# VH-VL binders against q96nh3r1119to1242: the designs that were tried, part 1

No score or structure here was measured in a lab: all are predicted.

Target 1, 124 residues: q96nh3r1119to1242
Amino acid sequence: GIHPVYFCSTHYIEMLLKAELPLVFSAFHMSGFAPSQICLQWITQCFWNYLDWIEICHYIATCVFLGPDYQVYICIAVFKHLQQDILQHTQTQDLQVFLKEEALHGFRVSDYFEYMEILEQNYR
Below, numbering starts at 1 at the first letter of every chain, in headers, positions and changes, except where a header shows other numbers; antibody chains aren't numbered by Kabat.
F, E and O are the ipSAE of ESMFold2-Fast, ESMFold2 and OpenDDE, as the mean of both directions, binder to target and target to binder. V2 is 0.75 times the mean of E and O plus 0.25 times the DockQ between their complexes.
[cut] stands for letters that were removed.

## First folded at step 1 (VH-VL)

Design d02 (framework fv_daratumumab)
Fold by ESMFold2-Fast, scan of step 1:
Structure d02 (fold): chain C 124 residues (1-124), chain A 118 residues (1-118), chain B 107 residues (1-107)
Amino acid sequence: as target 1 above (124 residues)
Amino acid sequence: EVQLLESGGGLVQPGGSLRLSCAVSGFTFSSYAMSWVRQAPGKGLEWVSAISGSGGSTYYADSVKGRFTISRDNSKNTLYLQMNSLRAEDTAVYFCARGWYSSGFDYWGQGTLVTVSS
Amino acid sequence: EIVLTQSPATLSLSPGERATLSCRASQSVSSYLAWYQQKPGQAPRLLIYGASSRATGIPARFSGSGSGTDFTLTISSLEPEDFAVYYCQQYGSSPYTFGQGTKVEIK
């Protein structure tokens, strides 16, 4: 069962992804893997085992100081960062393995502060 | 109908100051980032500055950092560019543009000419 | 700063012909590339965003393709109003940068 707060984030994530990165949304739809599933995993675990400790600290600080919606904006920023790679993973299993094992190793929260602020202004 | 209307351009001497304004209508101004883009006579486009919808974040091209200040008044639906320490190379038509990063600059004003010469 | 290089500098064609314009980035911009049309004395007009998505009101004869560092704008059959200067622009990272432009002129 999904906790109510995570349920709200799930629908919000998919709405924003469809609006902001329609090609990525289509790739997830074609793969049969819901983008909200991996986002919920990232959020619930505070990106543990996905981001370096320093980046996890940046993630937590961002959400504490700028608000809980930034949990969603960071997930969208991750998808923007990975857009090219996601579009190349055509099967559900390939996409899941990529997102769980390798995809986030190069991601830096600070590289996407400007992008997340734009998401906040456009969708809040 | 979305409209962007620039004003405030003119002739100014090197080292002088000038403030440009851009009045907007037809959309919720506070929900969109806005930018200034310039074009020198006979030359290409150069992005100058951007401001977030809330006004909380501002961005500048290296060529104008420390001299230009972008700001907005969301209650008046107006974008501003304060230009100080103007140089001959700042001579250009200055365009107000709606910054929509998922879709580029989707709406532009007609531009206002700034000429820096003695 | 990401540099965008457009080629050719000038493209001389007749109405009804196909125009193919290139834009190359010095670093990957993924699909965060837009194309603009500008006529003398006028503001630029957005044609394509996200490398391949047509902006609202843009005729179907305009199409964009490419990703990463190599992008193309195609006009399938030139109309008289299409003779203009075309700019590519990346918005994958700040500062946003424009190409130097390609002039499409009547032969």
Scores: ipSAE 0.006, ipTM 0.526, lowest interface PAE 14.4, mean pLDDT 82

Design d04 (framework fv_daratumumab)
Fold by ESMFold2-Fast, scan of step 1:
Structure d04 (fold): chain C 124 residues (1-124), chain A 119 residues (1-119), chain B 107 residues (1-107)
Amino acid sequence: as target 1 above (124 residues)
Amino acid sequence: EVQLLESGGGLVQPGGSLRLSCAVSGFTFSSYWMSWVRQAPGKGLEWVSAISGSGGSTYYADSVKGRFTISRDNSKNTLYLQMNSLRAEDTAVYFCAKDLRYSYGFDYWGQGTLVTVSS
Amino acid sequence: EIVLTQSPATLSLSPGERATLSCRASQSVSSNLAWYQQKPGQAPRLLIYGASTRATGIPARFSGSGSGTDFTLTISSLEPEDFAVYYCQQYNNWPLTFGQGTKVEIK
């Protein structure tokens, strides 16, 4: 089967989010919902039930080819993609439902490849 | 070596429609976000819309949301802006712009195409 | 949306003088700030991105500094071709926004 790459740090995720998307980080902090928790859920499940199968394959290929840190960079790319939507969800429970059930259906890994490369250059 | 060439501008009546095109060459079109930026006569720059490399993500300025549609044809290396329900305040030079990598600023711009909305 | 305010609106200087242009954001944009030069009848030209990184082919006399809400573009010694309008632009948040511009003109 598919062999997912396992590498994640809650501190690293939150540090990167705070540096790159401070308003998103602030929104999560104000809501009391930790962004690292949803990221860990996405990563440990290899985005199963969150991304289409073809996008899951792109995720795995990206991490295998470019390194395990890309697990974190893709999570930041997802938040960049959802930035305005996250800022509009002011209720904690509403934000959680949005992120779990619908938010990632429009996300394409390939649209954010260069964004992730920039993250790697700035934070590695 | 990178070239962006806009076309489709002209005089149009209020409430009318117009479609702008931007033909590009010299880079891997499908790998870059593209934007439309406009400038009214004697005024500053205003970002209008952006589209991801694959076309899967689009963003719009509030002033044009619901009236303008950005799209691209990666097989033809062409970016489009469909403008509907045009208003006098949409009168501007419309520039096609290429993102440096991903929203890092616009490293290449077209020459612009003038859209005039008047009777 | 993030509002960018440029000052002064007009900067009147002579060739050889130093130009200092300011751009202030209504909220933090980190270092996600670009500077452009525009001459009459021409498209804008990227000068600086990431607040301080000079774009390819841009002369060393142009430099950018700042982070968060306060940014500066400096032209160390004005050349005749540098008299133009300069715009700052943030790419930290959607929608993307530009400052209103600073015109650098001959005294």
Scores: ipSAE 0.005, ipTM 0.563, lowest interface PAE 12.7, mean pLDDT 83

Design s01 (framework fv_sotevtamab)
Fold by ESMFold2-Fast, scan of step 1:
Structure s01 (fold): chain C 124 residues (1-124), chain A 118 residues (1-118), chain B 112 residues (1-112)
Amino acid sequence: as target 1 above (124 residues)
Amino acid sequence: QVQLVQSGAEVKKPGATVKISCKVSGYTFTGYYMHWVQQAPGKGLEWMGRINPNSGGTKYDPKFQGRVTITADTSTDTAYMELSSLRSEDTAVYYCARGYSYGLFDYWGQGTLVTVSS
Amino acid sequence: DIVMTQSPDSLAVSLGERATINCKSSQSVLYSSNNKNYLAWYQQKPGQPPKLLIYWASTRESGVPDRFSGSGSGTDFTLTISSLQAEDVAVYYCQQYYSTPTFGQGTKLEQL
């Protein structure tokens, strides 16, 4: 079966994205690509191919100290960071390729820490 | 203390293959990409390719594509760069360098001189 | 590929004086989504590998002296050594990591 943590993260990601970034959620729907799919890849790989090593360390430390829900908040922060790029890719067949190969260069966890704390306050 | 230690100098004939090793210590080998950079006299620094030691995934510069093969052995924390069909213009110092996927290099090996002569 | 061009090819500077090295990229290395310049500077002394000095155009690597600073954005970048010391005599390279990594040709800094 499906491991419970993956199932819970998927539901929570979709709920938060729809509430917080409705245009981004709509863009994924129009592209035919599920946002939870890329988020689960990021989480299961601990952002190995997506963030530089110091940012992976910040990601792990954030989740250890603030709780596993921050895995989801970081995914939403990434979508917030990329929202204009995602909206531009909605009419192409390459949103999935963009998110897997280019999108997270230079994303800094610390730039979005306040944003993630606001997400926790509003959605926990 | 992070260290990248490369194998010793090589002298090869045109058409031969050279294989250089880069043994790492002082960090988790699978936590960083390993890149290879060529420095020929007068040509400056040229990126050749990289490997993710965790997945084995490689990427090569088109200039070296087809001649270069980068591998990693996680049991010995060693990366390898193999360059085939050697030409005199391949005479250079070759460096391994630790970095991120986008190619920023924070630690370098000492370099390996490869001389190609007939 | 992004072509990196440095100027000058070499310069001589007296101890205690300012050294300035320029780097130009053939296209912008500023990533609009994060407002970061994917530009690094390295120092290389004879017989040694390059050493990372600066990344993100202006962030000093840990252990690098305060006299080294980087500036610029987009296509034009500068490395400044505010007060040259004897140990700073080296070749300096700029490098972009916005795409497949490419280096400038190098600037040889000598003591006058």
Scores: ipSAE 0.005, ipTM 0.539, lowest interface PAE 14.9, mean pLDDT 83

Design s02 (framework fv_sotevtamab)
Fold by ESMFold2-Fast, scan of step 1:
Structure s02 (fold): chain C 124 residues (1-124), chain A 118 residues (1-118), chain B 112 residues (1-112)
Amino acid sequence: as target 1 above (124 residues)
Amino acid sequence: QVQLVQSGAEVKKPGATVKISCKVSGYTFTSYYMHWVQQAPGKGLEWMGRINPSGGSTKYDPKFQGRVTITADTSTDTAYMELSSLRSEDTAVYYCARDLYSSWFDYWGQGTLVTVSS
Amino acid sequence: DIVMTQSPDSLAVSLGERATINCKSSQSVLYSSNNKNYLAWYQQKPGQPPKLLIYWASTRESGVPDRFSGSGSGTDFTLTISSLQAEDVAVYYCQQYYSTYTFGQGTKLEQL
């Protein structure tokens, strides 16, 4: 079967984030909070408590049909979705609370499919 | 300063196509969704659709699907809304408005009046 | 989808008095995971685009006077102007962004 956590290393997540969203990576670095920490939580929980059930189903289907790397690409897409909010949360505790307590409102997997396909093409 | 500047008023005949632009400045164009909203004379606001300029993905309200096309040109920081098969009931002011990825609309263009008459 | 209904359609209020505008959604716009109401309020003056006043049902946009406040949760929401000023004469719209985007029909606020 599919192992949802396969290929999910801290180095891979942070390398992709630094390359694709350098200002977001910088915000995490300045805050002292590791972006891989929240990504691993999202992946391990399959976005339970973060995404609506229908979007969790889309997440699982995407990973099943397109491969386990998409679990990481969806995390990067989430950071893209939250980019401006993250850039406004420079304090470590403020950023941690935002990412753990605020739901991923309005995030739809299909809105970022083109973005994720480009990530796969560039980093596969 | 954030600005959304729309193209000027248009007068069209029934059956024609109109294309209006929304040029942005003062922020990163690809970081926000761009929406289009219709307001008929003396009436309320009706959402037409939106684009994510980063990937080009679009979503449309079923009422306008098939007639509306929203596009974005990242080289000029301009979003476009094209409405085809114009009818008299399409006479309205059309607004572009930005949002931070599926949220509220914090900045709006000044509006473009499209008049459809025979 | 989600239908937004405002009441009243119009009201007239004297300067310095309280104005209250109501908005009802056909379905809850409260997202249980983050406990946020996906509800915004806009002000529109003749010949101008709408201006954001409030988002998350009760959070005031930067630069909006504190006489404007939003309240409510789930399906029933209220915009309150505690002490009407002449510049507040406008049409007010509620909007949900929980499932796509729909606006109320608008409430016209006039000076009595």
Scores: ipSAE 0.007, ipTM 0.544, lowest interface PAE 12.9, mean pLDDT 83

Design s03 (framework fv_sotevtamab)
Fold by ESMFold2-Fast, scan of step 1:
Structure s03 (fold): chain C 124 residues (1-124), chain A 118 residues (1-118), chain B 112 residues (1-112)
Amino acid sequence: as target 1 above (124 residues)
Amino acid sequence: QVQLVQSGAEVKKPGATVKISCKVSGYTFTDYYMHWVQQAPGKGLEWMGRVDPEDGETKYDPKFQGRVTITADTSTDTAYMELSSLRSEDTAVYYCATRKYSYGFDYWGQGTLVTVSS
Amino acid sequence: DIVMTQSPDSLAVSLGERATINCKSSQSVLYSSNNKNYLAWYQQKPGQPPKLLIYWASTRESGVPDRFSGSGSGTDFTLTISSLQAEDVAVYYCQQYYSTPTFGQGTKLEQL
């Protein structure tokens, strides 16, 4: 597939996750499920299957106006939002189902603007 | 064995401030949000807010925002809820509780009665 | 905030008889993408904190007797106790976790 784009996004996501949320990074590593793969799924679908339409609009607006790196910052914000739940899922299959079907319910992009601004400041 | 142990009952005058503690054991304190719930005598349950003990991030219900402060001390595995400018309608039992995001609250403290009287 | 309204406020039921408690939300707590209702039920006895009985509107918490069942979807939910036992006398609360948590006002279940 699109190796350079995929590689850069994957590396960036993993690096940020390890730096910002090391326990979440470790949980994914132990589960055998790659966090970057779910992030790329979210990004390629513009969160179509995951967020309500109004939140998808906020996501698109954020990325258009603040830059494409916010695609990654939103993914890290999602993991920050879900940190407690991710640490409770001990099996790969349970974690995958949770992240794909229920985890992003209740996530509001606007709740994490300050968090994402800090990520941009530190990692841009 | 998970335990949430709260501080004892308090009697306060209107306008005072109360600070209640919730000491946790049996799990890693920084792994779960700590929530606070108010229950007035003979009344229902009302969510006040929560703290993330890992970074101190808080979220409050607008009804209590400005009067409530929720904090966590990782050195003692203790969460605190401070309520200022007390009114008679703040007379209630206050609970700390942990919440799995996808589920309801599965662990609760025993409750702390706060009585506000003149 | 999503407002939760329970009915009735109080209910008296004889031992062995069926008890039914209703809960209505001011907006849907059904998330269409996963087809789950973000609705829980609690039991509270005097001097005790609430105890989780049911989550996802119909899933029983571990250790909860099968005489307790939850049903409903969207905005209209029911907790049923198929055959009342003496230990079931308590106040029951519904709670949504679709957004910031809100509880119903409670239903007091008494033995007739």
Scores: ipSAE 0.006, ipTM 0.533, lowest interface PAE 13.0, mean pLDDT 82

Design s04 (framework fv_sotevtamab)
Fold by ESMFold2-Fast, scan of step 1:
Structure s04 (fold): chain C 124 residues (1-124), chain A 120 residues (1-120), chain B 112 residues (1-112)
Amino acid sequence: as target 1 above (124 residues)
Amino acid sequence: QVQLVQSGAEVKKPGATVKISCKVSGYTFTGYYMHWVQQAPGKGLEWMGRINPNSGGTKYDPKFQGRVTITADTSTDTAYMELSSLRSEDTAVYYCARSWYGSGSYFDYWGQGTLVTVSS
Amino acid sequence: DIVMTQSPDSLAVSLGERATINCKSSQSVLYSSNNKNYLAWYQQKPGQPPKLLIYWASTRESGVPDRFSGSGSGTDFTLTISSLQAEDVAVYYCQQYYSTLTFGQGTKLEQL
């Protein structure tokens, strides 16, 4: 089961994704796979097996110092990073397999810091 | 250690169907897309389509849609490309090539190619 | 579809000299959010499948000699062979993977 914190984050994630990356949101809709499901997995595992340990440390530090909402903002930043790849995976189960089994190559927390700050300003 | 081994050359008459195999070894078959690329004699490379062996999901180039069928058998780690209603302009070398799901669709390993000759 | 155009169609270069092959895309293959160019280069010798040389415009595939290098960004890309060896005689293809998949028409590299 999801905890109340995770439950609130789930609704927030889907709202932000629809507002900021509508084509990505549409790709998830076409695939039948909920974006909140993968985000919950990433958050629960602290991106273990998805990010290098140095980037995991940056993720944790960001959330500790800037607040728990950054768990959501980094998930949106990951979707922005993967936008072109996601748009290529609109077939049934292709998107789910891609996101669950693929490492987040080239994703650096620092590359998206300003993007996340803009998300915080617009949606906090 | 990674190998993609294709079936042998085929000679077909116009209107026939050909089915080419690509057997993989040295990696997890379901961890990568398998693509098919056509190269007519003296011509360049044309992407035909791909399959996700894990899901069975396929995507085809519109030029080949309706005549090409790509399948995968995870029990034998083999991908197949079937091309129907063969015409003389389908005479070409056909390659299988793999790409990773998430690192972009560039092809790090290729099969040796299968020559299909369509003549009467 | 993104159209890939290579130049020249063919060139002849003496052994030990530099060879340069150009590739132009009909639209940018640079994704600004990750700053990556979705472009690869392949070498194909007669009777053989293509072999990956370069991906992400400038990253050399493992096992590819360091005389091969890729450069460029956006719409204009170059493959450079710093000192031609006899085994480099081949057809070279660029490929974009930004939107679907398309190849350039190929550049035939011959020994002068």
Scores: ipSAE 0.006, ipTM 0.598, lowest interface PAE 11.1, mean pLDDT 85

Design s05 (framework fv_sotevtamab)
Fold by ESMFold2-Fast, scan of step 1:
Structure s05 (fold): chain C 124 residues (1-124), chain A 118 residues (1-118), chain B 112 residues (1-112)
Amino acid sequence: as target 1 above (124 residues)
Amino acid sequence: QVQLVQSGAEVKKPGATVKISCKVSGGTFSSYAMHWVQQAPGKGLEWMGRIIPIFGTAKYDPKFQGRVTITADTSTDTAYMELSSLRSEDTAVYYCARSYGSNYFDYWGQGTLVTVSS
Amino acid sequence: DIVMTQSPDSLAVSLGERATINCKSSQSVLYSSNNKNYLAWYQQKPGQPPKLLIYWASTRESGVPDRFSGSGSGTDFTLTISSLQAEDVAVYYCQQYYSTPTFGQGTKLEQL
């Protein structure tokens, strides 16, 4: 059948980011790098090389049990986790390199579970 | 093969607290969401809340928030629903139900009648 | 909350005839990102828990007879029983799971 990744809308990702984390959205806009591009890369790779194995397992469990939309909510949670760092990398190549080349240190799915539930409540 | 078995009927006085159990047998417990649904006599179905046992996190409908507590014990594959400050309007059959990913329910418990009378 | 409204409240149908039950949501339950309608249908007989018939608006649950079908999209949904049998006498509920789950008020289906 059709993989869950094919149901991800670039429009939905960007709408959610703009509504929830407007300063982060502005940083992406100024950088010229689309937030949906990095989100789709994370989702397609199941955060391989970005999260450790335990967190990848938590990501998969969350999406299986709460539905494929949590793929997007986890991406927004990652942006919330990185908000301070993203705001310091607003130049074009700096933000792209930061998000693509560096590991997501300190990100735990469980730290953002309540945040993601609020996203589901507000946007579904 | 999967069965949800609920505790027996309860009769309570106004102001009391009731705690109902729902034991899952024949299948996986931790990886599914366990929901509670109220049905007043002769009326429709009303979702109360759910818990995802693997995370231990509960979510409630605002109508029941503050009076309902949903918990799970993964060692016994049992979900619980506790309803406090009981009123006559809480007289209902309470169902536990299971979901996988999306909140539609293919396995239901047999129901537990709670009667609140003075 | 998304309010689910069923019509009619009750319906009497002769054996072998078509029964049609409607369900309307106050907001769209179609999710554009996956093009799915977050709508289910249940059958409830007296003294029994609800039984899932249809999910994703039109997907029939395993073991449910093919005379049951679901249709519709967005805000307007229909459950159809193509040829009523005696065992189909029950109350039918629609349910949305696009947000916090809510059910319609139920449609009582009786044999004429």
Scores: ipSAE 0.005, ipTM 0.543, lowest interface PAE 14.6, mean pLDDT 84

Design s06 (framework fv_sotevtamab)
Fold by ESMFold2-Fast, scan of step 1:
Structure s06 (fold): chain C 124 residues (1-124), chain A 118 residues (1-118), chain B 112 residues (1-112)
Amino acid sequence: as target 1 above (124 residues)
Amino acid sequence: QVQLVQSGAEVKKPGATVKISCKVSGYTFTSYYMHWVQQAPGKGLEWMGRINPSGGRTKYDPKFQGRVTITADTSTDTAYMELSSLRSEDTAVYYCARKYSWGYFDYWGQGTLVTVSS
Amino acid sequence: DIVMTQSPDSLAVSLGERATINCKSSQSVLYSSNNKNYLAWYQQKPGQPPKLLIYWASTRESGVPDRFSGSGSGTDFTLTISSLQAEDVAVYYCQQYYSTPTFGQGTKLEQL
């Protein structure tokens, strides 16, 4: 059902984030803001209003052809891209606004395809 | 305090390869992207590429793609830029500069002059 | 690529007078979601690396004197030095970071 799929997505995101980007995971933990919350927002909206339309098309194509786990790998790639910015946002509210309003501007799926392939190799 | 210290000037012949280092101190090396910028005599600034030292992921400007290789050594907190198949028009000052994926640059190295001549 | 064009190529200004440098981008560098302009200004003196002055079009970098100000939005930007000091003689560059970084050709500011 819906509930198991929802649970697996959030848990998987946080597990991979902790393993791949422990400093980012720690920053979210210290801020009191769960990284899975913003990832769910991105995934649920298919990155609508977050990514340029061309990048949304790349996101959808990637997930359709390479599998649904790439929804998670793209979220981890976004956090990899934003690592330095996230570490500098020390207040929970400021981090939330940053991630919602500006963080994904200029993000290109193709810049992180190799990184996502490595994630697939390690976690599939 | 944050410092980016580059290797010294190089004189190379056409066809040679040059490798420039940028050693950082005063911050966590893996927390910021390192970018490389070329400035030819009498010309403006041209972005060459960047590396994320945390994972080694690179991005290059198409103009330099195939000739430039950017690497990072986290054990020595040093970024490197290697430019191959040197031509006289590659004579320039090369800068390393710190910040994020596409960002503005808050700290710069002092520059390394590379002269390519016969 | 986004092309950055500065004007004028050079200008001479007397000490204590206002200096104005313009920068135009071939595409908007304003991101509508956060209402920020992805534009920076740098100062470069002979034999030195560029020094960051302004980012987000109008935010002064720490330690930069308040006589330096940035303004503009979208495609048209201005760097203003309200009262020229001798140490301000330099080449000034604008830079966009909306996409792959590109710089203007530079404006040489000389003391009259």
Scores: ipSAE 0.006, ipTM 0.555, lowest interface PAE 11.9, mean pLDDT 84

Design s07 (framework fv_sotevtamab)
Fold by ESMFold2-Fast, scan of step 1:
Structure s07 (fold): chain C 124 residues (1-124), chain A 121 residues (1-121), chain B 112 residues (1-112)
Amino acid sequence: as target 1 above (124 residues)
Amino acid sequence: QVQLVQSGAEVKKPGATVKISCKVSGYTFTGYYMHWVQQAPGKGLEWMGRINPKSGGTKYDPKFQGRVTITADTSTDTAYMELSSLRSEDTAVYYCARGRYYDSSGYFDYWGQGTLVTVSS
Amino acid sequence: DIVMTQSPDSLAVSLGERATINCKSSQSVLYSSNNKNYLAWYQQKPGQPPKLLIYWASTRESGVPDRFSGSGSGTDFTLTISSLQAEDVAVYYCQQYYSTYTFGQGTKLEQL
């Protein structure tokens, strides 16, 4: 299960994002919108209304079988998927709307399993 | 001195897979990204993807996503680029190139000598 | 993708004369937080890999002659060779590293 203490690990999200996707980290800083804020929203809602149902099932299965830290690794994988688009949305309002309404369309958890396993190996 | 040394030229048939190596020396392999760039004959440069050798984290250009796999072996300071389902359009010189990432800089300061891959029947 | 467009496609310049190559990005590559332009210039001679000349739009790489200079900001960039030498005959590429990595199509510089 998802434990509330993991929702509050903003430092871990920021560390991983800065190390793996420094331009994405910088773009969030420029926009004034914290990447941990959207990650916590995705995690708290189990990606409800963000991913289609089959991908939500893959997300839940991944966290159950591989551990709750994969909640964070999936968020980093989403940012990796969206890196180019995020760099184009430097205004806070535009970035928030993009991430909430359209960004995760087409994201598949299975496309990023290897990436997430490597994140676990290096940052666990 | 910094050196990036690539494996030799390859001739492949359509549908085959090619794997090119890039062995580095003269610097800390895990301190820099390793990028791969394609250059078709008489054409310009096209970025394919990169790896962070420290984490194994990869990023690919959408044009190559699904066909390219970039890996790194830190025990031998060697990066690899594997391209599958080869087509005649994949005939090109492939370069590895070192990128700085510690300050969000993504320019390529050292390049391998290039590997010619020819795809013909 | 940020599209990089160079002009001209080819240029012929006499030895000792100024050569000017332009590069335009489809969107700004200036990051306002650090006031840096995420743009580099490379030189490529036949049969050789590209060589880094300029990064951050205007910073010369170590060992690059001072006749090479980069200028511009945002979407419009220029590489200038103040006095062409025979060894400068090459193809020149601009590259953005603001959002992934894309190159211009290249400008072939020949001796007139």
Scores: ipSAE 0.000, ipTM 0.530, lowest interface PAE 16.3, mean pLDDT 83

